# VHH binders against o75319, part 2

Target 1, 181 residues: o75319
Amino acid sequence: GNHIPERWKDYLPVGQRMPGTRFIAFKVPLQKSFEKKLAPEECFSPLDLFNKIREQNEELGLIIDLTYTQRYYKPEDLPETVPYLKIFTVGHQVPDDETIFKFKHAVNGFLKENKDNDKLIGVHCTHGLNRTGYLICRYLIDVEGVRPDDAIELFNRCRGHCLERQNYIEDLQNGPIRKNW
Short names: E, the ipSAE of ESMFold2; O, the ipSAE of OpenDDE; V2, 0.75 times the mean of E and O plus 0.25 times the DockQ between their complexes.

## First folded at step 1 (VHH)

Design e10 (framework vhh_etentamig_d1)
Fold by ESMFold2-Fast, scan of step 1:
Structure e10 (fold): chain B 181 residues (1-181), chain A 121 residues (1-121)
Amino acid sequence: as target 1 above (181 residues)
Amino acid sequence: EVQLLESGGGLVQPGGSLRLSCAASGFTFSSYAMSWVRQAPGKGPEWVSGISYSGDSTYYADSVKGRFTISRDNSKNTLYLQMNSLRAEDTAVYYCAKEIGSDYYEPFDYRGQGTLVTVSS
């Protein structure tokens, strides 16, 4: 009973690297068992993800999976050379401080260990939009000092879709800076 | 306030059957798709089954297909999961979950308290 997530087909599979950062956002890859319900041009498996990243002349060094499920693909479906980190994040709610801290810690650790290369941090939730965009923007605002509107604009442009959740946008623009990480 | 209350879990022998129920309140039940999600001891959550708002479409994880049946009664605001041919690997806490918009099959936004199913001799 591998069903395609609601509205999953509405979103571009992979955005572009966010210039000046190591981030790239994408929608959840779907393992081979989902392909029976997809046209060839709609398929987006873990293999397809890596092919699309390569086509942009980029290389993934870490995948951060923000979905609250294990059903879409398994870490074993990814190349052994790319670390996988699961941060269970509930949709609709602004991520709590613990989740924000875990995300910041993972990003900072990756950047420290990858100073001598240009590998990317791939971030996804189901659509690669709301939870993904929130946590990337929160990182840019809180850690890198980017203005909220600039972070949101950069994410929207590079993802090819605008953040949809008003509570997420409002928290990014007007919420407190989370500096304890 | 969205509330989901699961019931019907218990201890059952391999090959046995259980029917889970979820009583929903605080939202227009008939307007939302619903799901069952389980979490086995020491494992992450696993989506089990989903049903459209009308009940006309049902979906199942490969691990339960042919053994479990999801259904709903919109007049009673109740979701059901009929579990047949239970296996030891079905041992888990089972959660009822409301559709959560664009995150349709990520049901831990408004999941209930859960009901424990233990399959053991």
Scores: ipSAE 0.014, ipTM 0.161, lowest interface PAE 7.2, mean pLDDT 85

Design e11 (framework vhh_etentamig_d1)
Fold by ESMFold2-Fast, scan of step 1:
Structure e11 (fold): chain B 181 residues (1-181), chain A 121 residues (1-121)
Amino acid sequence: as target 1 above (181 residues)
Amino acid sequence: EVQLLESGGGLVQPGGSLRLSCAASGFTFSDYDMSWVRQAPGKGPEWVSGISGSGGYTYYADSVKGRFTISRDNSKNTLYLQMNSLRAEDTAVYYCARVYSDSEWEYFDYRGQGTLVTVSS
């Protein structure tokens, strides 16, 4: 389908880089076929994503797509120089341990291969909020040793929107540390 | 009204093959990503495979990768799952599910009644 994702227009397209990390979060870019349903100021294509990142004086080195679909944009719509990783996530449930470990492995691999540059890991789900915020915060808590409330506050501030799903927040604050990465 | 009807399940020997079908009606089939989800006796639901509305992108759980193939025929409004090299662990009721892909509160809005696959000697 060519319908705009539910509530997608309610969210800021791209957040700010999370200081002290390589993460930047954004909502899903929509390919050109969606633009007939959008006002010019509402458009957020893959090209618009890279323009907005450049406007912040940042550069993407990896995109991690957490959506359950490929209908929003194609990997071919991205620059050839930016790796694309698809991690299937279910939006209703806290991601399982296997999904969390896949995310951690991708992040750690990127950081190891990019220690001599300052390129960012771009992470998105449909809204760039709940699944995106959960996995970024889970990484910061489990791997970087950040306190849960500090990780959540940092994400909320930089994304420009607060995590909405109570089950995600509860797992971050009170759930077990997932040990493998 | 949206309807999903699975068929093709049955008893099969380990190492055997089965092809599941799901007949969809009541919506524009090609507009929706579709999935197969299974539930083994006494266990929770496990996502098996997904396919984009166009059929251009397919996804598989690690447990079935290389053995199962998801496909669709949009002209017939039908979803398929070709299951090869079947194992006892594949025994489950298999459900066809329509993906509500833009919802963080709801990820499957419709599923069928299921078809039972039993892998046993």
Scores: ipSAE 0.015, ipTM 0.363, lowest interface PAE 6.1, mean pLDDT 87

Design e12 (framework vhh_etentamig_d1)
Fold by ESMFold2-Fast, scan of step 1:
Structure e12 (fold): chain B 181 residues (1-181), chain A 122 residues (1-122)
Amino acid sequence: as target 1 above (181 residues)
Amino acid sequence: EVQLLESGGGLVQPGGSLRLSCAASGFTFSTYEMSWVRQAPGKGPEWVSGISSSGGSTYYADSVKGRFTISRDNSKNTLYLQMNSLRAEDTAVYYCAKPFEYGDSGSYLDYRGQGTLVTVSS
């Protein structure tokens, strides 16, 4: 079956744009086959994602999917005009350096190609929280020079939920800056 | 009662080949993405390869790209890993893994079986 991810309903579907950045975080969208197990107000399909982004007067230019699975939705469920990038990450582990570098390259490439617009980079894992928050904060710290606690506070406020994994928080605060990519 | 039974490991010389199998039961195999994970002596687990539920998409760690091929047979509830051009650093216990998505904080590579030992030595 089409089982809803554990605790998925406990999180806000989409956060707010992180001011001063091109990032917006959200939980994984669920394709139409999941809707039979959801009340209308609980639905969050790929279409619902784009509607909620538009309601904030924002536009997505890239989706980075950090989940390890393709069971929740397929790239074909997204508008053809929005690039989709899959970066596989293991949920309980701090992402490795190769994963961090892939994320940084994708973000840098998007920003270079989208200088003429204000489109957002949408980032999600299952809940749009720990893996998502880690990689966004890691980018802000390593590339933008943001202080770790400021990056974490900004993410938490805009996502509407605080990073939950202590190992992720500790790596952001005390771990090495990954400058080589 | 999810069960995963790995087989096909053994001793092989560098440059050799092995084909690993994983027999799955206790869940609807055809609806889940599957992975191979390995653990070398004294090291943590390393994700090796993944395959979509239909078998239409495959994914590999950089250390094995071009040498390993993941495949599945949904009619037999079986996952495979064809390993070619084996190196000493491929020595590890190989585990068949079903993803367990328990929020962002959960273990993502769960339901590993007993594993199958692959030893690559001259």
Scores: ipSAE 0.013, ipTM 0.328, lowest interface PAE 8.4, mean pLDDT 86

Design e13 (framework vhh_etentamig_d1)
Fold by ESMFold2-Fast, scan of step 1:
Structure e13 (fold): chain B 181 residues (1-181), chain A 122 residues (1-122)
Amino acid sequence: as target 1 above (181 residues)
Amino acid sequence: EVQLLESGGGLVQPGGSLRLSCAASGFTFSSYAMSWVRQAPGKGPEWVSGISGSGGSTYYADSVKGRFTISRDNSKNTLYLQMNSLRAEDTAVYYCAKRYTLWYSSSAFDIRGQGTLVTVSS
């Protein structure tokens, strides 16, 4: 079966653009095969994602998928004009340096190629919260020089939900800066 | 304008080695991180390795770590992948990329050439 992810319905589908950045966070979209288990108001397909972002007068230029599975939707379900990047990220543990550097590399590359537009980098894991929030905040702290508490507050406010994993929060607040890429 | 030309692939026995090259033109090579991405027959693309613009930082997929080495020569606008201890599962078409993502966008096709085929078989 197509089981809905645990607690997926508890989270807002799409956050707001994080002001001063090109980031927007959301929960994983679910392809059509999941819709039999959802009320119409609960549906959040890849198409619904793009509609909700358009409703905010924003445009996606890149999707970064942090889930450790391909079961929720296929990249082929996305518009051909929007780049898709998969970074397989395991839950529970603070993302390792390799994962952090892949994320930073992707963001830096996107920004360099898109300096003449205002397109957004969409980032999601299953709930669009812990892995997603960690990597966005890590980028803001390490690359943009944002204070950890300010990065976390900005993410929480714009996502509409607070980071839940204490080990992630502690790494962001007290951990070393990953000075690479 | 952006051109990436992969070469160096071929048939090799398990345990063998190959060195892939990617000749880049149409952009300031040293200003961009570069990646190698592979696609095995009947499977989706898999990121293999990445290198920063300066060459100071390198990154590898777990499946190739310790066996593959990415490098670049910015004076020649060339990216390399040294592949050692090759396995049957390394059989794929290998592509180089100016950006990390090359999947499901029209821009991915524009900067991704024909690739270079690596076949690991006895």
Scores: ipSAE 0.000, ipTM 0.110, lowest interface PAE 16.3, mean pLDDT 84

Design h01 (framework vhh_h_nbbcii10_fgla)
Fold by ESMFold2-Fast, scan of step 1:
Structure h01 (fold): chain B 181 residues (1-181), chain A 128 residues (1-128)
Amino acid sequence: as target 1 above (181 residues)
Amino acid sequence: QVQLVESGGGLVQPGGSLRLSCAASGFTFSSYDSYALGWFRQAPGQGLEAVAAISGSGGSTYYADSVKGRFTISRDNSKNTLYLQMNSLRAEDTAVYYCAADLYYDSSGYYPSEYDYWGQGTLVTVSS
């Protein structure tokens, strides 16, 4: 219904493109029905998302939604030209290997099909921070060979907020490398 | 906006049972939402310690070693209420019991510092 996610207002709506990658991270957009509980400057609808991306001179080619709910917005609220992929990802725990592999497969598929353009992969969870940052960093570490601390620093800088969950950070720094296949 | 209100505390004999309730408002329990709910206690002269926790998504549970097999955490999403069923109570279970919510969707859930919202506490006294 009409319930703003806890702490959602504390986070910047959209980060910046992560240089050297096709990733951009943001918090969950909220459909029109949530606007009654928000001041005009707090609104971040699916339309607002696309306007903010365009303001950065960027274009979305894929949205990956990591939330464990469908109550915040519907795929129908997005432009028909932008593919939407749902990966139900439980918060609190480090994402399991199946979730990690689904994410990697989706990213690799997008990059293969979009070699001739510069469109971005938009990734979000509820706050666009921990699940989002973990999966993006895990991809950079495992697939692109980026050093863990460099991946985390890049994400934190571009998102405008630091990864908060210590178990996620520790797995990125010291955990096993996940196979790309 | 978020509020947690505990009830059910009181005086009980060793070996007895007690059920604590925590009524939540300002957010809705849902198997599709990612959050954590927990029970914490503070015994006289001691620090705050985790007793039990339950994930809002999937319903996975945690118990401190001292209460495993004796306490059961559960929730009723239709009543927006968290429960702690305490069986085989011991003198060392005497404490103020706090209900807490971690509404940050990426929480790991076991430490007091992970929880954003706290109830007022309810006293449980186990005599002798």
Scores: ipSAE 0.012, ipTM 0.251, lowest interface PAE 8.4, mean pLDDT 86

Design h02 (framework vhh_h_nbbcii10_fgla)
Fold by ESMFold2-Fast, scan of step 1:
Structure h02 (fold): chain B 181 residues (1-181), chain A 127 residues (1-127)
Amino acid sequence: as target 1 above (181 residues)
Amino acid sequence: QVQLVESGGGLVQPGGSLRLSCAASGFTFSDYESYALGWFRQAPGQGLEAVAAISSSGGSTYYADSVKGRFTISRDNSKNTLYLQMNSLRAEDTAVYYCAAEGDYFWSGSYSDYDYWGQGTLVTVSS
């Protein structure tokens, strides 16, 4: 069954908004069926996510779910006013170009449709760290022209945890820019 | 291209032992992040049933009640290989055994949660 993801408890539930961007990163919310294996202070449900975002005086306008499973929570557990987008990504692997372009398209579309507000794009994988940090940094580097080391530092500071996957860091620092989207 | 290839099946007498192996290619096992892995079986004319599963770290395992105490699941990340040690085999263990992988740290006894599957290896327990 309802196994708590490995190391999930080791990470802060929600980071801070990344200044100069519309991004906020967090770890995967876990539906009620997981709570029997968690102390009350360890719980992080979809409801807890929205409460924590509100406590930061922020508002979500889109959630991008990068996990390769649909078992952690259901889209129906989210407010109907917040769009949900699933992009399946496998852990430990640098996302392929199709995945990167899908992420960029979703972000660009959100920003176009939300010019008149300050709503955030919430991005998560299982830990809200490696796949999440990679795709956010890839967007900042390729689309916004941010230097790789600056993008990584910004993500690490705001997430409260450093990117751990050397292959992801190497691709961000020295890999090709994914253009033409 | 993700592939899982099972081996080690065959004919064995009741009370005997077999070790199944599942060699993975197209992705790597790692100490910190890897696929959650499981073994499933299908007897002729029956549906898939869960046998055993192991978490991405190898720190958590699941066993079906029918095999608990007889079978042991393990993984060798350096060899990119999953194992199922099968002891005290019974006629009802006769089935095609499949290895399966799930890419996001979640493991379960439900085959619908697994994304990648091997071709299967036949285990026949008979005198």
Scores: ipSAE 0.013, ipTM 0.337, lowest interface PAE 7.3, mean pLDDT 85

Design h03 (framework vhh_h_nbbcii10_fgla)
Fold by ESMFold2-Fast, scan of step 1:
Structure h03 (fold): chain B 181 residues (1-181), chain A 126 residues (1-126)
Amino acid sequence: as target 1 above (181 residues)
Amino acid sequence: QVQLVESGGGLVQPGGSLRLSCAASGFTFDDYSSYALGWFRQAPGQGLEAVAAISGSGDSTYYADSVKGRFTISRDNSKNTLYLQMNSLRAEDTAVYYCAAGEGDSFYEVSAYDYWGQGTLVTVSS
């Protein structure tokens, strides 16, 4: 199906780099077959993603795709030089511990391999907001020791939209730290 | 054209069991791993509520908290049919049950489902 994801047009395509981190969040890019349903200024293809990141004087070194579908774009639509990782997460539910650990492992691996550059980890779900914001904030809280409210505020400011799902916010603020041991 | 047809509803006593079936045509479960298949219900005077869902690949399932441990969702790709096994039924499970299919990112968001069956009534009463 070629239907545009619900509310997708309501969200800013790409946020800003989160200062003090290697994270940048964005909404899902849509392959060329979706463009006939979009005005030129609404288009956000994989190519548009890389153009917008370059416009910010940033460079992607990894894309983590959190959507539970493959219909929006294919890994082949991305430059061969940028690794792509798919972590299937269902919307509306807090990701389970296995998903959280998979995300943390990928981030830690990227950071070890990219110590000598400033390339970014791009993270997206459909809107680049709830699943995306949850996993980034969970990483900052559990691994970097950031206070939950500070992590959430940083994400909201840099994404340009506030986390919407109360269950995600509640888990970040009051839920247990997931230890990787 | 995608079509979904439910069957298996009826009247049961509290504590009883029912198995609902949903026959799909116009697409193949094997071909559409991005399709979510699910069961929703609507009790009198209430909105649509997600009950259970299974990914197109069959690898992931979702259950509403009210039905976890009592209901089981499954699919049979050779018959292109989705099932909901309902055990330990309660009066509060009384509703019209709908089969749905969609390419959405969320198992419990009604708007994620593009195709819907006509519904089958389940009544749990003594």
Scores: ipSAE 0.025, ipTM 0.351, lowest interface PAE 6.0, mean pLDDT 86

Design h04 (framework vhh_h_nbbcii10_fgla; at its last look DockQ between E and O 0.19; V2 from the best seeds 0.00; counts 0 for: pae O 8.7 > 2, unsure alone 62.2 < 65, placed apart)
Fold by OpenDDE, look of step 2:
Structure h04 (fold): chain B 181 residues (1-181), chain A 126 residues (1-126)
Amino acid sequence: as target 1 above (181 residues)
Amino acid sequence: QVQLVESGGGLVQPGGSLRLSCAASGFTFSEDYSYALGWFRQAPGQGLEAVAAISWSGGSTYYADSVKGRFTISRDNSKNTLYLQMNSLRAEDTAVYYCAADADEYLGSPSAYDYWGQGTLVTVSS
């Protein structure tokens, strides 16, 4: 079977909805083939994702996958009713302007099309933390005008883990605003 | 647990060829799902430098300018092995060569790679 991502077990599977937003962050769900390498309580499948979201009395309306691989699960593992968007995002480095724009565009498109509901935008990378947190915060800062520290604090609190990478944090706090078009 | 084991190093004359192998365990190679894999080297008294890398899809490769046209990175999924074909070797290619895997599939700096082999020595000398 496939290798469990390093440190994947260390992170909460699903965060909380970020108040005032439609965002929820989670770590990458793993398809069934990974289960043989996990204890039952460690398993987090696409199905488990939806169950956990339901337990929060929420509903996913979009999944944005920021991982730079396709080995963890297949879009076919998701309900057909929930659109899946892949944005290949390189780890470790601050996402480039194109990646940031793609993310913003996807979020804005979703919000435009989902004004009549309260479905969430689920965002994940491998751990659902650094890349995920950066792009969500970047959106809040650039598009919603949120103060960088407020955005970071909000994300960290809701995700249940803090952004770890200093280059991401510094860029959010002190980096330039990226174009929204 | 992910393990990488290099082999194929040795003494070779300038202009010669050598093929390094990296046997990987703990994960499986796939054209669509494998880790980013790379070769690094450290010459005596120098820092670690990237030599070549291949992306998870196998569609993207990286080569250091110093080895372009001479070295070729490849993988055999059936053998779960990464290779570095080194042709037209030069004295400056002398180094310990390391195989590395990045669980995040990033073709970045050495510090980005999570797993490393023990290294294999390549000596190019007349």
Scores: ipSAE 0.009, ipTM 0.332, lowest interface PAE 8.7, mean pLDDT 89
Fold by ESMFold2-Fast, scan of step 1:
Structure h04 (fold): chain B 181 residues (1-181), chain A 126 residues (1-126)
Amino acid sequence: as target 1 above (181 residues)
Amino acid sequence: QVQLVESGGGLVQPGGSLRLSCAASGFTFSEDYSYALGWFRQAPGQGLEAVAAISWSGGSTYYADSVKGRFTISRDNSKNTLYLQMNSLRAEDTAVYYCAADADEYLGSPSAYDYWGQGTLVTVSS
């Protein structure tokens, strides 16, 4: 349906590129059917997403959609030049190992195929915060060897909002490293 | 389109058991269209209360504190069917039970679900 996700309006649409990485985080774009429930300044469609990325002098090369639903927008609402990957991830729970491995595989594949450009990996869940921040930080910690507190601080600063779920933060700080294949 | 049909409701004695089923149609057999499923109830004069929920893989479940240890949620993905096994039923479990599909955020939030069944009445009474 056309129901605006709870607290969706409370979050900035798009963060900034995380320096030293190819990541940029944002909240879920909402297709035109949702605009009936939004003021003009609250609208954040797939088109608005790409406009805001261009305003930062950045370019998306991949979108990873972590929502557990397809109701917010359709892949065909995105430019055909930008690959779209869906990884169904339930909110409130720390993502399982299978989800973490799928995310890492997608990121590694993108980086290998995009060595000759500076295009970004756009990652979002509903708010672009907890599932999004967890998986980005998990990648930085496990694959790039970033210290957990540094990864979390970098994400929080660039997203413009702090990770909210204590179970996610606890797992990043004290949980086991999930090995890549 | 997605349609949900509940069955198995009825009158039971306190301490009895009942099994609810929810048959889903309009789902694809593709992983890309997987859905989380949940059971909600509405007692007379009250709002919707989350009872139990389950992710597509069955790897994540939610239970309300009032039903933990008494109710078990399960699903059969090959049949697109959701189940709720209710044991040790109490008068306070009397409600219309709804199944719901397509959750994103919190499995225990009614507003997270996009598709709803028509409900089945469960009455626990002597």
Scores: ipSAE 0.254, ipTM 0.548, lowest interface PAE 2.7, mean pLDDT 88
Fold by ESMFold2, look of step 2:
Structure h04 (fold): chain B 181 residues (1-181), chain A 126 residues (1-126)
Amino acid sequence: as target 1 above (181 residues)
Amino acid sequence: QVQLVESGGGLVQPGGSLRLSCAASGFTFSEDYSYALGWFRQAPGQGLEAVAAISWSGGSTYYADSVKGRFTISRDNSKNTLYLQMNSLRAEDTAVYYCAADADEYLGSPSAYDYWGQGTLVTVSS
């Protein structure tokens, strides 16, 4: 369907690059069919995403879509030069180890292929906040050795909204470090 | 066109078991489109309640606290079918049970699902 996701209008479309990382987070862009339900200033299409990234003097090299649906936009709505990867990520519960592994594998693969440029990994779920923030922070903690509180603070500041789900925050702060395989 | 059809409802005594099925058509669980699937129920005069949900890989599940340990959600992608095994049934499990598909993110929320079945009645009574 083409219903606007609950509370989607309440979130900033795109965050800022997270300094010292290759990550930028944003809410799900919505294809043209959704625009009849939006005021002009509320629109945030795939094209709008890329315009906003360019306004920050940045370039996307990969989009990781964490949503469990293809109804919001299709990969064909993106520039052909930007790789797209979907990692189905269940909300409401802390992502399972398989999901975390897929995310880490995708990020590590991107960094290897893009070691000689400064392109960004764009990550989104529906709102670009809870699932997105969890997986980015999980990567920074487990792979880069960042302290949990520092990862969370960096994400919150750069996204422009704080992580909301307490079970995610608790797992990041006090849960097991997940060794990479 | 996506269609979900529930079956397996009926009358059962407290403590008994039932297995609900949901046959899908118009999309294939394993090959296209989002595949997060769930069961919801509505008792007479009550709102819609999430019962259980399952991810595409089968590795992530959600269960309402009221059914944990008694109900098991599963899927058979080769048969394009979702199941709910209901054990140790209680009178409060009496409801119309609905199959739902294509959740956007929140498996426990009915507003997250785009496609719905017609429902199958489960009655738990002596």
Scores: ipSAE 0.013, ipTM 0.350, lowest interface PAE 8.1, mean pLDDT 85
ESMFold2 (binder alone), look of step 2: mean pLDDT 77; pTM 0.794

Design h05 (framework vhh_h_nbbcii10_fgla)
Fold by ESMFold2-Fast, scan of step 1:
Structure h05 (fold): chain B 181 residues (1-181), chain A 126 residues (1-126)
Amino acid sequence: as target 1 above (181 residues)
Amino acid sequence: QVQLVESGGGLVQPGGSLRLSCAASGFTFSSEYDYALGWFRQAPGQGLEAVAAISSSGGYTYYADSVKGRFTISRDNSKNTLYLQMNSLRAEDTAVYYCAADTYGDYELLSGYDYWGQGTLVTVSS
């Protein structure tokens, strides 16, 4: 069925751009079929996503969808001018090296193609928190050389919610650097 | 150590009712973190299928079309127990029933179940 994800309403729809990066994180947008179960102020459709990004004077150039489902919205619900990339990522476990590599490759490709603009990479899982925060922080640590605690703090502050999964936090702080970019 | 133990299966005639229970240990049905809980079944020679699922708050439920209106999923957080009330049973409901927990899977009700019980057999026949 068209079930709203558990605790989806508890999270801010869209965070702020992470300063010094091209990343912005948000929770999964929900297509119109979910709106019957939502009050008007709780709605967060693909259209609402782009309106909120514009309200911050930002522009999306890529969406990376980390959910392990296609039921929440369709790529066709997004403007044709914004590329969409699906990376199926199972929740609760630390993403494997192949998933980390795919994420890094997509980010690096976007940055090379967008040197002459300031467009953002939008990243989301269901809540835009655990899988999303892990992969963004992993990129900052492994590719940009950011200290783990600084990456986590930056993500938490800009998302408006702290990473919740202890296994993700421990891997970021104490795990090996993945040299797969 | 997370453990899920099913009970309540058995032989029942078509049109009858059964209530399955799943006792959880090694974690609590706490509201601090989300635990999606579900019932899955596997009939002889068939694949595993989702039957019903419930969120940690109890506010969101899922039912497969084949059981909607006949089965009810519920949870008792004080007893750390998940239930499946099965009414109007049909021969096609014959299967091993498994309870499963997604202990934090970014709250997707039908994905990422990381703990499974041993299963309990339900046979619907005369």
Scores: ipSAE 0.016, ipTM 0.247, lowest interface PAE 6.3, mean pLDDT 86

